# VH-VL binders against q7dma9r51to147: the designs that were tried, part 21

Target 1, 97 residues: q7dma9r51to147
Amino acid sequence: GDQVIYHCTVRTLDGVVVESTRSESGGRGVPIRDVLGNSKMILGLLEGIPTMHKGEIAMFKMKPEMHYAEIDCPVSAPENFPKDDELHFEIELLDFS

## First folded at step 5 (VH-VL)

Design Uk2 (framework fv_umesolerbart)
Fold by ESMFold2-Fast, scan of step 5:
Structure Uk2 (fold): chain C 97 residues (1-97), chain A 128 residues (1-128), chain B 107 residues (1-107)
Amino acid sequence: as target 1 above (97 residues)
Amino acid sequence: EVQLVESGGDLVQPGGSLRLSCAASGFTFSSYYMNWVRQAPGKGLEWVSYISSSGSYIYYADSVKGRFTISRDNAKKSLYLQMTSLRAEDTAVYYCARSPEYVYDSSGITKYIYFDYWGQGTLVTVSS
Amino acid sequence: EIVMTQSPATLSVSPGERATLSCRASQSVSSNLAWYQQKPGQAPRRLIYGASTRATGIPARFSGSGSGTEFTLTISSLQSEDFAIYYCQQYNNWPYTFGGGTKVEIK
């Protein structure tokens, strides 16, 4: 289970911020800390983050079935999250060990 | 060249079982979502199942759920479809189809779930 | 599931003419739409993805347009090898659904 530390900003196709870890986008400024393979992650991040290198910024353009509208999705969508829409997940990978 | 070659199609009686295989070559098989798509004689295309690159996520059309099992062997570069409890309505040409890999550049990774390469298909006929 | 409707079911066209095929989604699919060509006895071949991006090797006479619920495939100067059945497919929502196809045949 490798540990991953990342910032995430989630946007609709129109660029509206749905959720963010960054303070400039309404978040707390605190990155997410997860253990790959141990934590329950949405499909797009589980498949996508392992392709990144430390320090990279990547945008994952996810159809609903790759995030919260996935059948048997292991994580609950945040309240009022647009789980049935295509969403863009901008990930800055801070650490991967 | 990207190639997908299906095999295993046969004439089988209702209630029977059959295993389809798809041999992949010319690309890094372990990096791609793989699909089975079928086409009944004289009809249109119907998506049957997909499996993620790692094999961790698997989905089925409602028409085959509980009867078909998709699997992959990345070391052998092969995709499989185990079919059980076959019905006349399952009669179709079964295509192995690839979904594109992540496209990575400075703006990020985009994954498209459309079918960029198809095999030639293998015919499954369910009849007495 | 999103229902994809293609029209007309059959389009009769002479070589050299423009053909326009329509595809409608029951709900918005953004630009997440692909077009495929299938000739008798052959597997489908990808033509267009992202509603308007031509796949590598596809002739410039093929063009796609539209977004949301209404999409078109245009063949600007139909060649003899273009007589085939064309399918649209949305990949915005699981399950991935195809239209019923438009047969382009010689007049």
Scores: ipSAE 0.000, ipTM 0.564, lowest interface PAE 12.5, mean pLDDT 81

Design Uk3 (framework fv_umesolerbart)
Fold by ESMFold2-Fast, scan of step 5:
Structure Uk3 (fold): chain C 97 residues (1-97), chain A 127 residues (1-127), chain B 107 residues (1-107)
Amino acid sequence: as target 1 above (97 residues)
Amino acid sequence: EVQLVESGGDLVQPGGSLRLSCAASGFTFSSYYMNWVRQAPGKGLEWVSYISSSGSYIYYADSVKGRFTISRDNAKKSLYLQMTSLRAEDTAVYYCARDEYVYDSSGITKYIYFDYWGQGTLVTVSS
Amino acid sequence: EIVMTQSPATLSVSPGERATLSCRASQSVSSNLAWYQQKPGQAPRRLIYGASTRATGIPARFSGSGSGTEFTLTISSLQSEDFAIYYCQQYNNWPYTFGGGTKVEIK
């Protein structure tokens, strides 16, 4: 599979940041590296990221079934994460090969 | 087998320029992030720069920003470091290093480390 | 940047003894820590990643532990080929940073 490298900021419906890779939002400053089809990814990102172009910033508004509350989700939600809420994923695609 | 072979190290006067090359073989070069890491004589390791698999995402250590340029040619399976405005403190063995990422069983945790290194090429900046 | 501090700078041990090397981060790096071995005149060699996972081909006598800010590399029953300089590296935050190294030498 294709390698995708991206920054991700996850917000609740009312705009509260619940997780981020960006240092300005409390993250580590290190982007996520995933291999489509090999890395465990939430459904909304596995379907959404391939629609993006390198350098693009996109917002994916996901209902629970598209992220951590998906019935067959391969990724465990972090402790106390609002997994049953609609979440907004802001993705900056840094590399796509 | 995975091999990384550096070349281009030389004796250079302060203020001079030099271009380092790293030739990769034994793996799909275009699928990996690549790094330059240096080591001054008798000193420890210092990360210099990295470049993503496509070449679109690049970072530099503060000590070399504006003076060094990392680039790659995936068709030639080669990594480069163009050095300008060289200083005595840039004297070091420069290593080409492959950046590997490994996912744990959860798919969430990613471990990044330099899994293969070249033998290095010596750059000496002296008056 | 995150500062990595290794101690001791030099560790003198005899073959067959246990060696314990420390690495401290100025802020939490979770388990995003790697260890490298470097012998004189050679390039660094991968040893451990994810704080505790041995790289392929690394002998069982090498073990890593720790998380957050305090990390340890342990070499049980030191062999003659283990005399080298060992470096820790964090990859939790940009920029990636290395410790100053611990030299393991013969008593």
Scores: ipSAE 0.024, ipTM 0.690, lowest interface PAE 7.0, mean pLDDT 85

Design Uk4 (framework fv_umesolerbart)
Fold by ESMFold2-Fast, scan of step 5:
Order: structure tokens, then sequence, then C-alpha cells
Structure Uk4 (fold): chain C 97 residues (1-97), chain A 126 residues (1-126), chain B 107 residues (1-107)
């Protein structure tokens, strides 16, 4: 599959950052590198990122079953993560190949 | 057919209070995020407030924070805006608007207001 | 907050002419931009979301383009019913913000 490189900031609907790859939001400043279909990804990102263009920043609001509360989610959520809530995923797509 | 009908607009004195209602029909109200948007006479659109489908998450424009309260009753298919400490600058037509959800098995993107009510006029004047 | 600026404030066009409306964001909003049409005395009507996707039932003469900070709404062959004020809106960041509107007048 296609390789995607992106930054991700996850917020609750009241705007609280729960996770981010961006250093300005408490992250490490290192973007995620995934291969669509081969990397373990949140379902909503696996479906959403292919609709984006390089350089685009998109907001995806996801129901719990599209992120960490998915029955067999391949990505482990941190303990006590708000996985039963709708979450906002802000994605900046740096590269798509 | 999707319909949103606002009510409750009135002439009120500065410092007063009003409660606006929006009655929804023709869709599953409990599945949609709802918004209030206002428009002062002869002016442009200004976003006021947002409420999630469950009612658990709410956000306000800075101009109304602490004075306005958005709420919803999914059983009655109604959206509300409780306004207090009203100012002349709050004079506007208030629209309720439904937030679009892309049809993609739970992922929501391309969020915009796909349906609007006819609006209800609030006039704050001494 | 993100400031949305529309230009021109007023655009006078003849029926059958092409109308081009501009919308600029003070910072990138990606493709998270919508266009609405408002006729006198009426509520706004949905036109376009995602910068370029027409809403169901919107005539093909309406098209949107752009990404990041610069966006355009084009009406390829203006009809008399297209007289209205057009607003752009970003939904990339809270709070959501609208442009000041472009009034399209029939010559």
Amino acid sequence: as target 1 above (97 residues)
Amino acid sequence: EVQLVESGGDLVQPGGSLRLSCAASGFTFSSYYMNWVRQAPGKGLEWVSYISSSGSYIYYADSVKGRFTISRDNAKKSLYLQMTSLRAEDTAVYYCAREYVYDSSGITKYIYFDYWGQGTLVTVSS
Amino acid sequence: EIVMTQSPATLSVSPGERATLSCRASQSVSSNLAWYQQKPGQAPRRLIYGASTRATGIPARFSGSGSGTEFTLTISSLQSEDFAIYYCQQYNNWPYTFGGGTKVEIK
C-alpha cells in the first residue's frame, strides 16, 4: 500500500488535547509514518486519510467504533483514554505516495 | 423532509433574558450535532454555539460565553438557547442549523451546516 | 480565531456571465470550507462543502475550488435566481467563522 506521513492531534469535543504528535501540543514533534493496509491504524484514519491531499489539514470527528472503542482495534489506547466518547482527529498530511 | 422551526424571539430590554427554541422534524434529531448562528440586521453571519448529538459537548463564541446556554431534549426533538444579560449587540435573527455528517460508517468529515431554520428575531432595545 | 475575508463586497454581473467570488483565510483551513447562498428575507442555503463538493440539488453551474488560505466560488452562467449574498465559512477550527459576504447583483 501507499505510504502516508502525517501529524495527528486528538481532542475531546470540549477541546481538550488527549494525544498529539505536535511538539506545541505536548507531543514529540515526530510525524507518524504508516502504510495503508499494512500498518496498524485507527479505522477512521485508514478510511479518512486516503481522501486527503498532500499538505492538507483535515478534521475527522469519529464515533467510538471508528477509533479506540472498535471491537478489535489494532491500536492500543492508553489506560483510561476516553475511548467511549466521540473524538476529533486533526490530521496534517505531509506526504502521500 | 428536514425542517427546523425556531421560536421565542421577542423585543427585550438590555439586561433581560429570553429562551429560544428550535423544533426539528423529518430526521433522527438525536444523531446530529446542532448549532446556533445569528445575523444582526444588515450584517453577516456569526456562529454562536454548538452542541453534540448526545448533549455532552458544548462550545460557545467568546462574545456569548457565560451569558448564553445551549441545550437539547432529544425525546422532544428540540434545541434551546437560554440567553441572559442581553445587550444591544445581541440584536439579531437567530438560526438553528444542523451540522452535516458525511455518510461513512461513523467517520464525520466535511462538516458544514446542511439545513437551516427560518430564524427568529431577537431585538434588544431600551 | 481565524478571520475570513471575502472579495469583492459587491459584484454586478449580467445574466449568462461568469461570476467569480473570492474567500481568504488568515491561516490554513485545508479544504474545510463551505459556501452558502442567502436571498433577501431568507435563511442561508447550503451550496458547497469541502471547498469543492456540491450539496445535493445544487446546479452544476456552481463550482468551488481552492485549499489552504485561498478559495473561489464560480457561477459559470449566472441566472436571475442567483441574485443573493454568498458567504464562505471555515469549519477547520473552533470557533467557526464566516466571511463578510459578497453581494451578487444582476446588471
Scores: ipSAE 0.012, ipTM 0.625, lowest interface PAE 8.9, mean pLDDT 84

Design Uk5 (framework fv_umesolerbart)
Fold by ESMFold2-Fast, scan of step 5:
Structure Uk5 (fold): chain C 97 residues (1-97), chain A 125 residues (1-125), chain B 107 residues (1-107)
Amino acid sequence: as target 1 above (97 residues)
Amino acid sequence: EVQLVESGGDLVQPGGSLRLSCAASGFTFSSYYMNWVRQAPGKGLEWVSYISSSGSYIYYADSVKGRFTISRDNAKKSLYLQMTSLRAEDTAVYYCAREYVYDSSGITKYYFDYWGQGTLVTVSS
Amino acid sequence: EIVMTQSPATLSVSPGERATLSCRASQSVSSNLAWYQQKPGQAPRRLIYGASTRATGIPARFSGSGSGTEFTLTISSLQSEDFAIYYCQQYNNWPYTFGGGTKVEIK
């Protein structure tokens, strides 16, 4: 499958950052590297990232069933994560190959 | 019936400030995301700003970021746009618009289902 | 930002004829596209959302189609009240962006 490299910042509906790959938002500054259709990804990103252009920043507003509350979600929710809430995923797509 | 009524538009000089208001009625205002959209005379529509139902999540167009502040008062059922450092290119009719939330393939989607009548802001010397 | 391009800029049609309006996105917006109608001196009015779903109260002569980057609004058997400017809008990515509009005027 296609390889994607991206930064991700996850916010609640009220704008609270719950997780981020960006250092300015409390992350480690290291982007995520995934292979579409091969890497374990949440459904909303697997469906959403292919709609993006390289270098673009997009916001994906996801109901719980499109992220960690998805039936048989292949990715475990981080500790104390609001997995049963709607979450906004801000994605900066760095590379698509 | 859903109604949105804007007010506060005026003639202001470059560098000036102005506060716009949008009064909502006919729906549970506190449950909806709200937007400001503007239209320069004879031109097309341009999205300006977004605010979540609680007021905690806010987005701006790059052209207004740092100069405009969106806010809301759910108890008064009102949306606001505080405008500062106004420029000639900010001359426009400003509309408030309500976001309708729907689901498609589990991903929440939005569009503007109701618009106010607009309020004219003219920035001129 | 995603650039929305509408064509034609102006479409001259007679009452009872079909009008076909195009909207193109610079990159895929899936089906996250809405159409609005604006008459002179009035606020925009909702028409279509999700590329093809008519909003409540919108006549059946309005239909939307398309996905990804290519979208069409069709007005079958155009009525006198349909002469207006039509805007498409993507809500797939921040910032939200509108097309430049297509003016449907009487021939």
Scores: ipSAE 0.000, ipTM 0.595, lowest interface PAE 12.4, mean pLDDT 84

Design Uk6 (framework fv_umesolerbart)
Fold by ESMFold2-Fast, scan of step 5:
Structure Uk6 (fold): chain C 97 residues (1-97), chain A 126 residues (1-126), chain B 107 residues (1-107)
Amino acid sequence: as target 1 above (97 residues)
Amino acid sequence: EVQLVESGGDLVQPGGSLRLSCAASGFTFSSYYMNWVRQAPGKGLEWVSYISSSGSYIYYADSVKGRFTISRDNAKKSLYLQMTSLRAEDTAVYYCARGEYVYDSSGITKYYFDYWGQGTLVTVSS
Amino acid sequence: EIVMTQSPATLSVSPGERATLSCRASQSVSSNLAWYQQKPGQAPRRLIYGASTRATGIPARFSGSGSGTEFTLTISSLQSEDFAIYYCQQYNNWPYTFGGGTKVEIK
């Protein structure tokens, strides 16, 4: 599997940040490094990231079944997370090997 | 310095519930993966659950899935483990452990447990 | 899941001697392996990560080696404070798993 390096910021429809890797949005400022097919990822990112080009910033607008409300999702949303709402995933793809 | 202090361990009857807490200090709690690891008396270490820095990614060991719930409050710098349907085999010292990121030889981000709390004892017995 | 096997279960060593502890993975974990020390009544303490990198503050007498499926922790010139149980842990594949531990005790 291909290695991907990316920043991720997750927002509600009204723009509230619920998760981010970026320091300006409450994260560590360290990008995520994953191997496609070997890392636990939500469905929308597993399908979406391979469509991107290196250096691209893309917004993936995901219905619940593409993220935490997916049947058999390998990652669980925390209590009170808006898992049944549409969420916007902003991905900056830094590298794709 | 990094400190993790667990609390909430108690003697509980089978089928009971208990909530464990871990208070963090000396580091930016909201920037780290957090874990619960347990150790039955006289036995080895067993990973129980992990939660990402934001709380959005959570995983459980098969032995506790559906019975335990991990959560965190970054404003309070606290990690929690809500335990339900407790069984005799859940008797253990429960440790709070911080996940520190490292890059492997392929540049992939991995985590090992760099700091551990002192542990809190949970005894499930009639 | 990857099964981690440590041997021997108990190692009897005299102070000043060298102790060599083994850890085997059921499949390759590259160099994504950590070692922890646990003394009676205490929490585990980090020793080594990345198979061979000593954590900050860990004495030079502790050294790790290996890659793939076979790993070794060596303690040269054992001190009295080194008698403890040592655990290896792989963090290559999810779920992360621990070995059963090796107890290093005084001969």
Scores: ipSAE 0.000, ipTM 0.584, lowest interface PAE 14.9, mean pLDDT 81

Design Uk7 (framework fv_umesolerbart)
Fold by ESMFold2-Fast, scan of step 5:
Structure Uk7 (fold): chain C 97 residues (1-97), chain A 124 residues (1-124), chain B 107 residues (1-107)
Amino acid sequence: as target 1 above (97 residues)
Amino acid sequence: EVQLVESGGDLVQPGGSLRLSCAASGFTFSSYYMNWVRQAPGKGLEWVSYISSSGSYIYYADSVKGRFTISRDNAKKSLYLQMTSLRAEDTAVYYCARYVYDSSGITKYAFDIWGQGTLVTVSS
Amino acid sequence: EIVMTQSPATLSVSPGERATLSCRASQSVSSNLAWYQQKPGQAPRRLIYGASTRATGIPARFSGSGSGTEFTLTISSLQSEDFAIYYCQQYNNWPYTFGGGTKVEIK
């Protein structure tokens, strides 16, 4: 499947950052590298990222069932993470092959 | 007994560096977001920095960004604040504080446990 | 950042009287508002969270109310141990911000 490389910053409705790959938001500064279709990815990103173009920044507004509160979600939320809240995922797509 | 104990406060000259520590006991430290809050003599409370339970998500007040580094060691149950390029306006009692919310993140409970504080004085 | 404004800066009351402290946010913070008590030389102590929920062990004379931008802390019958500085704090948006404090002093 397609390989994707992206930065992700997750915010609550009120703009509170709860997770980020970006160093300026407390992340490691290392983008996520994943393979669509064979990856353990949350539903909203699995469906959203294929709609993007390389170099694009997009905001995906996800109800809980589209991220970590999805039934049988393949990805574990960090402990004490706001998984039952609507969250906004800001994605910068760096590469798509 | 749930407790936070800060240490490392000292008198330092402007431009100097200092490392503060906060030792946690009586709770599962690795499950909580931790904060540093400071208070200048005779002044109010000012939030300084936040670190998530895993250590992956970190945020700073604009006044300290680029000069202070927050970190944690969950195995050692300790929180740290590395301070560099210290200024006179950094003079304050520094508190570590535990941020509480339920496991779903829906209900938030603010800072429920505070340490006793450690005094940092920046003066020549 | 959200600016928290407390009034009055100083409130002079006698033991047994009711004290009412105000806290205003520059934009809505929903109910994510806490009140802390601080005595000289001591760390802050959480009294109220969620605008109106008393923390465990806090006497019933302390009550919080409000939502959005306007909040009130009421101490219904002041005791000598209640003379302290009180801070409100919003934890709705980053950065978390505190009010300037209200000093409750004996009249």
Scores: ipSAE 0.000, ipTM 0.572, lowest interface PAE 15.6, mean pLDDT 83

Design Uk8 (framework fv_umesolerbart)
Fold by ESMFold2-Fast, scan of step 5:
Structure Uk8 (fold): chain C 97 residues (1-97), chain A 129 residues (1-129), chain B 107 residues (1-107)
Amino acid sequence: as target 1 above (97 residues)
Amino acid sequence: EVQLVESGGDLVQPGGSLRLSCAASGFTFSSYYMNWVRQAPGKGLEWVSYISSSGSYIYYADSVKGRFTISRDNAKKSLYLQMTSLRAEDTAVYYCARGSPEYVYDSSGITKYIYFDYWGQGTLVTVSS
Amino acid sequence: EIVMTQSPATLSVSPGERATLSCRASQSVSSNLAWYQQKPGQAPRRLIYGASTRATGIPARFSGSGSGTEFTLTISSLQSEDFAIYYCQQYNNWPYTFGGGTKVEIK
């Protein structure tokens, strides 16, 4: 299974940061490590990240059904996360193997 | 704080060679597509070439294919354009431009598009006979 | 290649007036269209991408609209710093192509 390592910053349509892995945006500075085949990624990232190149930064604009409001979403939204809103996921892909 | 600074523009004779450089600062250079765009004096913009973040994917406009070579050095945060067999029609200000990827979701999936968000000041190349 | 046609080539307007610039694509480019502003002796500056999304720092008087083959850039109340050449660019298909530009000048 393909392993992916990435930084993620999630923003509302108004540009407000609601979650980030980056320390400059209130995160821990630790990137996310996932496996594409493990079924524990939100739908928009599972479909989006494979289209990226290693080192690329991309913005994924997701309606709720593409992230935590997806009917069979395998991952729970963080507490008080705006899961029913359209969100923009800025992804920096650090490694793809 | 994003900055792109081009250098290397000069006056060259037809058939000559020249190497352009673009020094990047204020962002993670290795994460972005990079582009060269040119503008002949008094004329409009023409896309010349792009190179992907890793350097693995490279494309050229038909007008320069086989004569120009784009490359990058992510450790040095620099983009290059090696130009050979220069022609009078290559006379232009050459701009370094950062490619910003945007993904659009639709019923067929997610499609990646690249638009230019930041440009350098340009460097003038004059090919004179 | 997709041919981009801008009209008019030159638009003469007075400060405070509305300017409307047109851009046409020879085939559909969806909403994958950007607008750039270029002043004499300067590099192009990003204004609009995705046909209608203003870039960070771009004043609200600039607005983009359209999809498919017909696009418009509107400047609702021209200011002295807005006199420049404006280029549209499609990034739907490679090679990326630019329009010939519209020069906005003082009447």
Scores: ipSAE 0.000, ipTM 0.612, lowest interface PAE 10.1, mean pLDDT 84

Design Uk9 (framework fv_umesolerbart)
Fold by ESMFold2-Fast, scan of step 5:
Structure Uk9 (fold): chain C 97 residues (1-97), chain A 129 residues (1-129), chain B 107 residues (1-107)
Amino acid sequence: as target 1 above (97 residues)
Amino acid sequence: EVQLVESGGDLVQPGGSLRLSCAASGFTFSSYYMNWVRQAPGKGLEWVSYISSSGSYIYYADSVKGRFTISRDNAKKSLYLQMTSLRAEDTAVYYCARPEYVYDSSGITKYILYGMDVWGQGTLVTVSS
Amino acid sequence: EIVMTQSPATLSVSPGERATLSCRASQSVSSNLAWYQQKPGQAPRRLIYGASTRATGIPARFSGSGSGTEFTLTISSLQSEDFAIYYCQQYNNWPYTFGGGTKVEIK
């Protein structure tokens, strides 16, 4: 399917959390809801999430062009986000349909 | 063939220092997290430290924090463990170990940590009282 | 850190018999559990990962089961080369932790 619900924690190569949906990492505790094939997702998640199964936790190491430094990226990075750095995305896939 | 070869184990006095090395071959070393795991004589396995593929994300077992430093040189395909303030309890065979990853493509690498799939032969460190 | 407890510490089995080894985690590790075999003087060899998936080249007589906190490794029709120490390891949380091992020996 098309619809995915997941938690995401983004870290720099130094292990610093720069964004998270998890409350224990400074987030709101609310997972992200997205549709695969929607141009509003970063490339690395569009390619990576379909390789997961429901309940899986995976780490994705992404080069800048696979996340916010993508040319014409449809998602706005937070101000001063390290978009030109390699980043690690920890994804917990809660639902896939 | 995929291989990890440790070296540097020696007899050292308490309070001394020693550097272990692990030479990797047969795979893209720069794409993998790497681990050090040790085993005291007649005892079980104890995880010591890991280092991310870039070398920037590092974690240590509480028993070695502040005394051991893990590092890597991706150009030389080598992993290191610098040990200081050695204690009798650090006497062990030290293994270099590689965790399995699931997916690698241009621009993204998916890590599912499936335990360690490749181990070196180990190098013995003896801390004499 | 998550504490891994293996039982029994020693299991005496005759060749051709079934061996059942247990591993318990102090907190849920989901299915992120691996089993290793270690023979004297050798590095560990991974047998099972994801609690129940056999690693490539591992004989079908080895099987793993369980999830959460309770896990089992079963060796059906034990062969002479299977006498070794077996360790479970969780890789759900850092630090990775190992059980104390179960020695499978000839009765």
Scores: ipSAE 0.189, ipTM 0.585, lowest interface PAE 2.1, mean pLDDT 83

Design Un1 (framework fv_umesolerbart)
Fold by ESMFold2-Fast, scan of step 5:
Order: sequence, then structure tokens, then C-alpha cells
Structure Un1 (fold): chain C 97 residues (1-97), chain A 128 residues (1-128), chain B 107 residues (1-107)
Amino acid sequence: as target 1 above (97 residues)
Amino acid sequence: EVQLVESGGDLVQPGGSLRLSCAASGFTFSSYYMNWVRQAPGKGLEWVSYISSSGSYIYYADSVKGRFTISRDNAKKSLYLQMTSLRAEDTAVYYCARESGITKYTYSSGETREYDYWGQGTLVTVSS
Amino acid sequence: EIVMTQSPATLSVSPGERATLSCRASQSVSSNLAWYQQKPGQAPRRLIYGASTRATGIPARFSGSGSGTEFTLTISSLQSEDFAIYYCQQYNNWPYTFGGGTKVEIK
């Protein structure tokens, strides 16, 4: 499908950043490039990002089953990642084509 | 394999009481907001009540306030609707519906989520 | 509460034809609009969310469009299994409200 380019910052329920693409949050400043339906994506992003418009910033609050605790999740969680907790994904959608 | 199975629908007289149940399986029930939505014969969908994942936040449609009580038992993975003072206008198929496990928030819209799974429904008929 | 108005109430189409269903909100709901399909004797099934995103397993012939107050569901080449009632729902503002439904029936 459609290509999506986005920045992502992942926070725990208490606001702790556990992962980010943004330099200001410890990332490398390089956005993620995924192809909907072809790239390995967590379920909540596969379902959530298509609801966004180019240039939009949205936070997706995901139950564990919508991210790394999904049965047959195609994306591996980092070691000791809080995969069984609710996580908040802040997404800035840079491009949708 | 998310599944929601309602039960408890019956024929009751006006002024009567009835308890509906919804048995959940295939997901972590304790993590999801749950809803009751009804549909009168030949009519559209009408939201009735919701309950938060912990049970701390509960809201009702104005048409049922004071008469219906929503509750949940996370250990039993069940949702309930206790109905009292039933009226002919409460005649409907009652659906158990799960709010999406993903909630979108923007500064413009606040928190938003739709219903991703529905049970088969249970028919409540209020008639003399 | 936000009032959702669907039109037409009934749409008569032949298999293979295009069906276009409208949903209007009394105030802006951004893109926070869902479409549900309900077949006789069955529970509603989520088709579209976020105005234009197809739910998993929904055929490509279903497409949603619009934002703000005006929304459209299009079925590009109607199949026999598509004869059903379709409901729109806004989930932008609580309480979440449904439209009155559009019945798509055989011409």
C-alpha cells in the first residue's frame, strides 16, 4: 500500500519516554518509513496512522494487544520493554502517499 | 478471536426488571471500555451506557438514567446491565460493544475511539 | 449532542452498480467518523473508521471520504452480500451519536 513517513515518541502511562525518533527525546532525528500492509508494523499504528492527515500530530493510547503484546505481533519489542503495559505513541505524520 | 456473547433477554411486563450479561473472550477484558447499545425493532442504533476498564467511570443515556445500572466483573470477564422500571420504549435488541483498544488524541479533538467489536445481541421485549 | 443525518433513507441499486451514501454532522467531527454495516438479523460490523480507513478484512470496494461535517461511504461495485443497512457514527464528542441509517436494497 500507501507509504507513510512519521516521527514517533513512545511513552509509558506515567510519561516516561521509552523510545523516540526525535533528537530532542534521545532519538536520531530520522523519521520512520513504512508501507501500510507491507511493512512490519504494530497493529495500533497500522490502524491509527491511516486516520491522520499529512502534517497532523496525534497521540495514540494503546492497550498492550494493540502493540507489542499482540498475538503474532510482527515487530519485536526491545529487551525489558514494557510490552504488557498501556503505551502512548505520539505520531507526527510527515507524508502520506 | 475477540468474542462477545450477550444473554438474559426476555419478555417482561412494564415496570419489571431484567439483568443482561455479556461474556467476553479472546482479549484482556480488564483493559477495555465497554458499552451497551440498543436497537428497537425496525429502528436505528442508540447508545445506552458505558463503563471504563476499571469501572471508575460510568455514564448513561438520559432515557435510562436512574433505571439502568451498568457493571462489570473483570475476574469473570463479564459485563452486566441491570434494568428496572422497564417501559415499552425499552423494547430492543441490546448489544455489548467494545471500544477500540486504540484511543486517538489531538489538541483539536481530545480523546476519540469507535466500537471495534459487537456481540450478537439479546432481545428484550417489554409488553403487557 | 451532535446530530448525525444520513441520506437517503433508502437507496435502491442493482448488483455491480456504484452506491454512494451520505452522512452529515450538525457540527464538525474532524475525521472521527465510523461506518458500520448491519445485515438483517445480525450485529453491526465496523467497516470504516477515521472517515476513510478500512477496518481489517473489509473489501477494497468500500471507501470512505470527507471531513468536518460532510461524509460519504462509497461501494464501487455492489455485491449481493452488500445489501444491508449502513450507519455512520461520530466519536469526536461525547456522547457518541449514530445516524438514522441508510438501507441499501435490491432495485
Scores: ipSAE 0.247, ipTM 0.721, lowest interface PAE 2.8, mean pLDDT 87

Design Un2 (framework fv_umesolerbart)
Fold by ESMFold2-Fast, scan of step 5:
Structure Un2 (fold): chain C 97 residues (1-97), chain A 127 residues (1-127), chain B 107 residues (1-107)
Amino acid sequence: as target 1 above (97 residues)
Amino acid sequence: EVQLVESGGDLVQPGGSLRLSCAASGFTFSSYYMNWVRQAPGKGLEWVSYISSSGSYIYYADSVKGRFTISRDNAKKSLYLQMTSLRAEDTAVYYCARGGITKYEPSGTYVYYFDYWGQGTLVTVSS
Amino acid sequence: EIVMTQSPATLSVSPGERATLSCRASQSVSSNLAWYQQKPGQAPRRLIYGASTRATGIPARFSGSGSGTEFTLTISSLQSEDFAIYYCQQYNNWPYTFGGGTKVEIK
């Protein structure tokens, strides 16, 4: 399958970190492992990550419907997450197979 | 293979109603925002309406606001446009178009355009 | 509403020649501009997005440039299949707006 391994940092428009996998941004330092074809992933990442190259760092600008404000979103928003705001997702793609 | 197939175009009288459909295949329909774009005979393209992947966010061109209703059925992989109070100036080929994603790069380039289009369906409003 | 103006309305060129098409926005659209090709009786197809990025499968002879309000589509060596109408579209602001098109016809 289309397995992807990536780091993710989520920021508001003002640059405030909401969530991150990176230790320097308050995360655990452990990247996310998902399978695109059968994964539970927010819409913007499901579409955005396939446009990336291994080793690339890219930022995806997402309107609420592309992340947690989606009615059928397969991922539950963390407590106090600003799910109805536009968010920027910084993705570092470590592996794509 | 991404495919979008429109249907429902017909000849109607001014003041009439018509419903257009667009059947999607070859991709995860529920993951994309969708649009209707029209083209009057011999004229350019005009964006008509937008609907988000969930159906929660909807926008209309001012020329059709209050008369047209966009909707989608993700389980059936279908997009719809309900048209009412039709006018002669609504005569056009109506295209179903899939929205692209947003990607910001250091250069400031955003990707958020219509990446795939259907073949269109002709609506003629005679007066 | 941002108004998109394309010029010329019609461009007559011979096969093998360079074609240059202009698109102007009434307000800055950054690089959020796409180009589409439409042949008679067919739906539009994507050519370029982000002002300069070629869509997958689009030949290298097609190139886009510009930012802000002034944009150009260039076809470096026109082939017979390139005779069509070309539209620019801004996707910076709602509503998304298209130019009136430039018809590229054989001389």
Scores: ipSAE 0.006, ipTM 0.522, lowest interface PAE 9.5, mean pLDDT 81

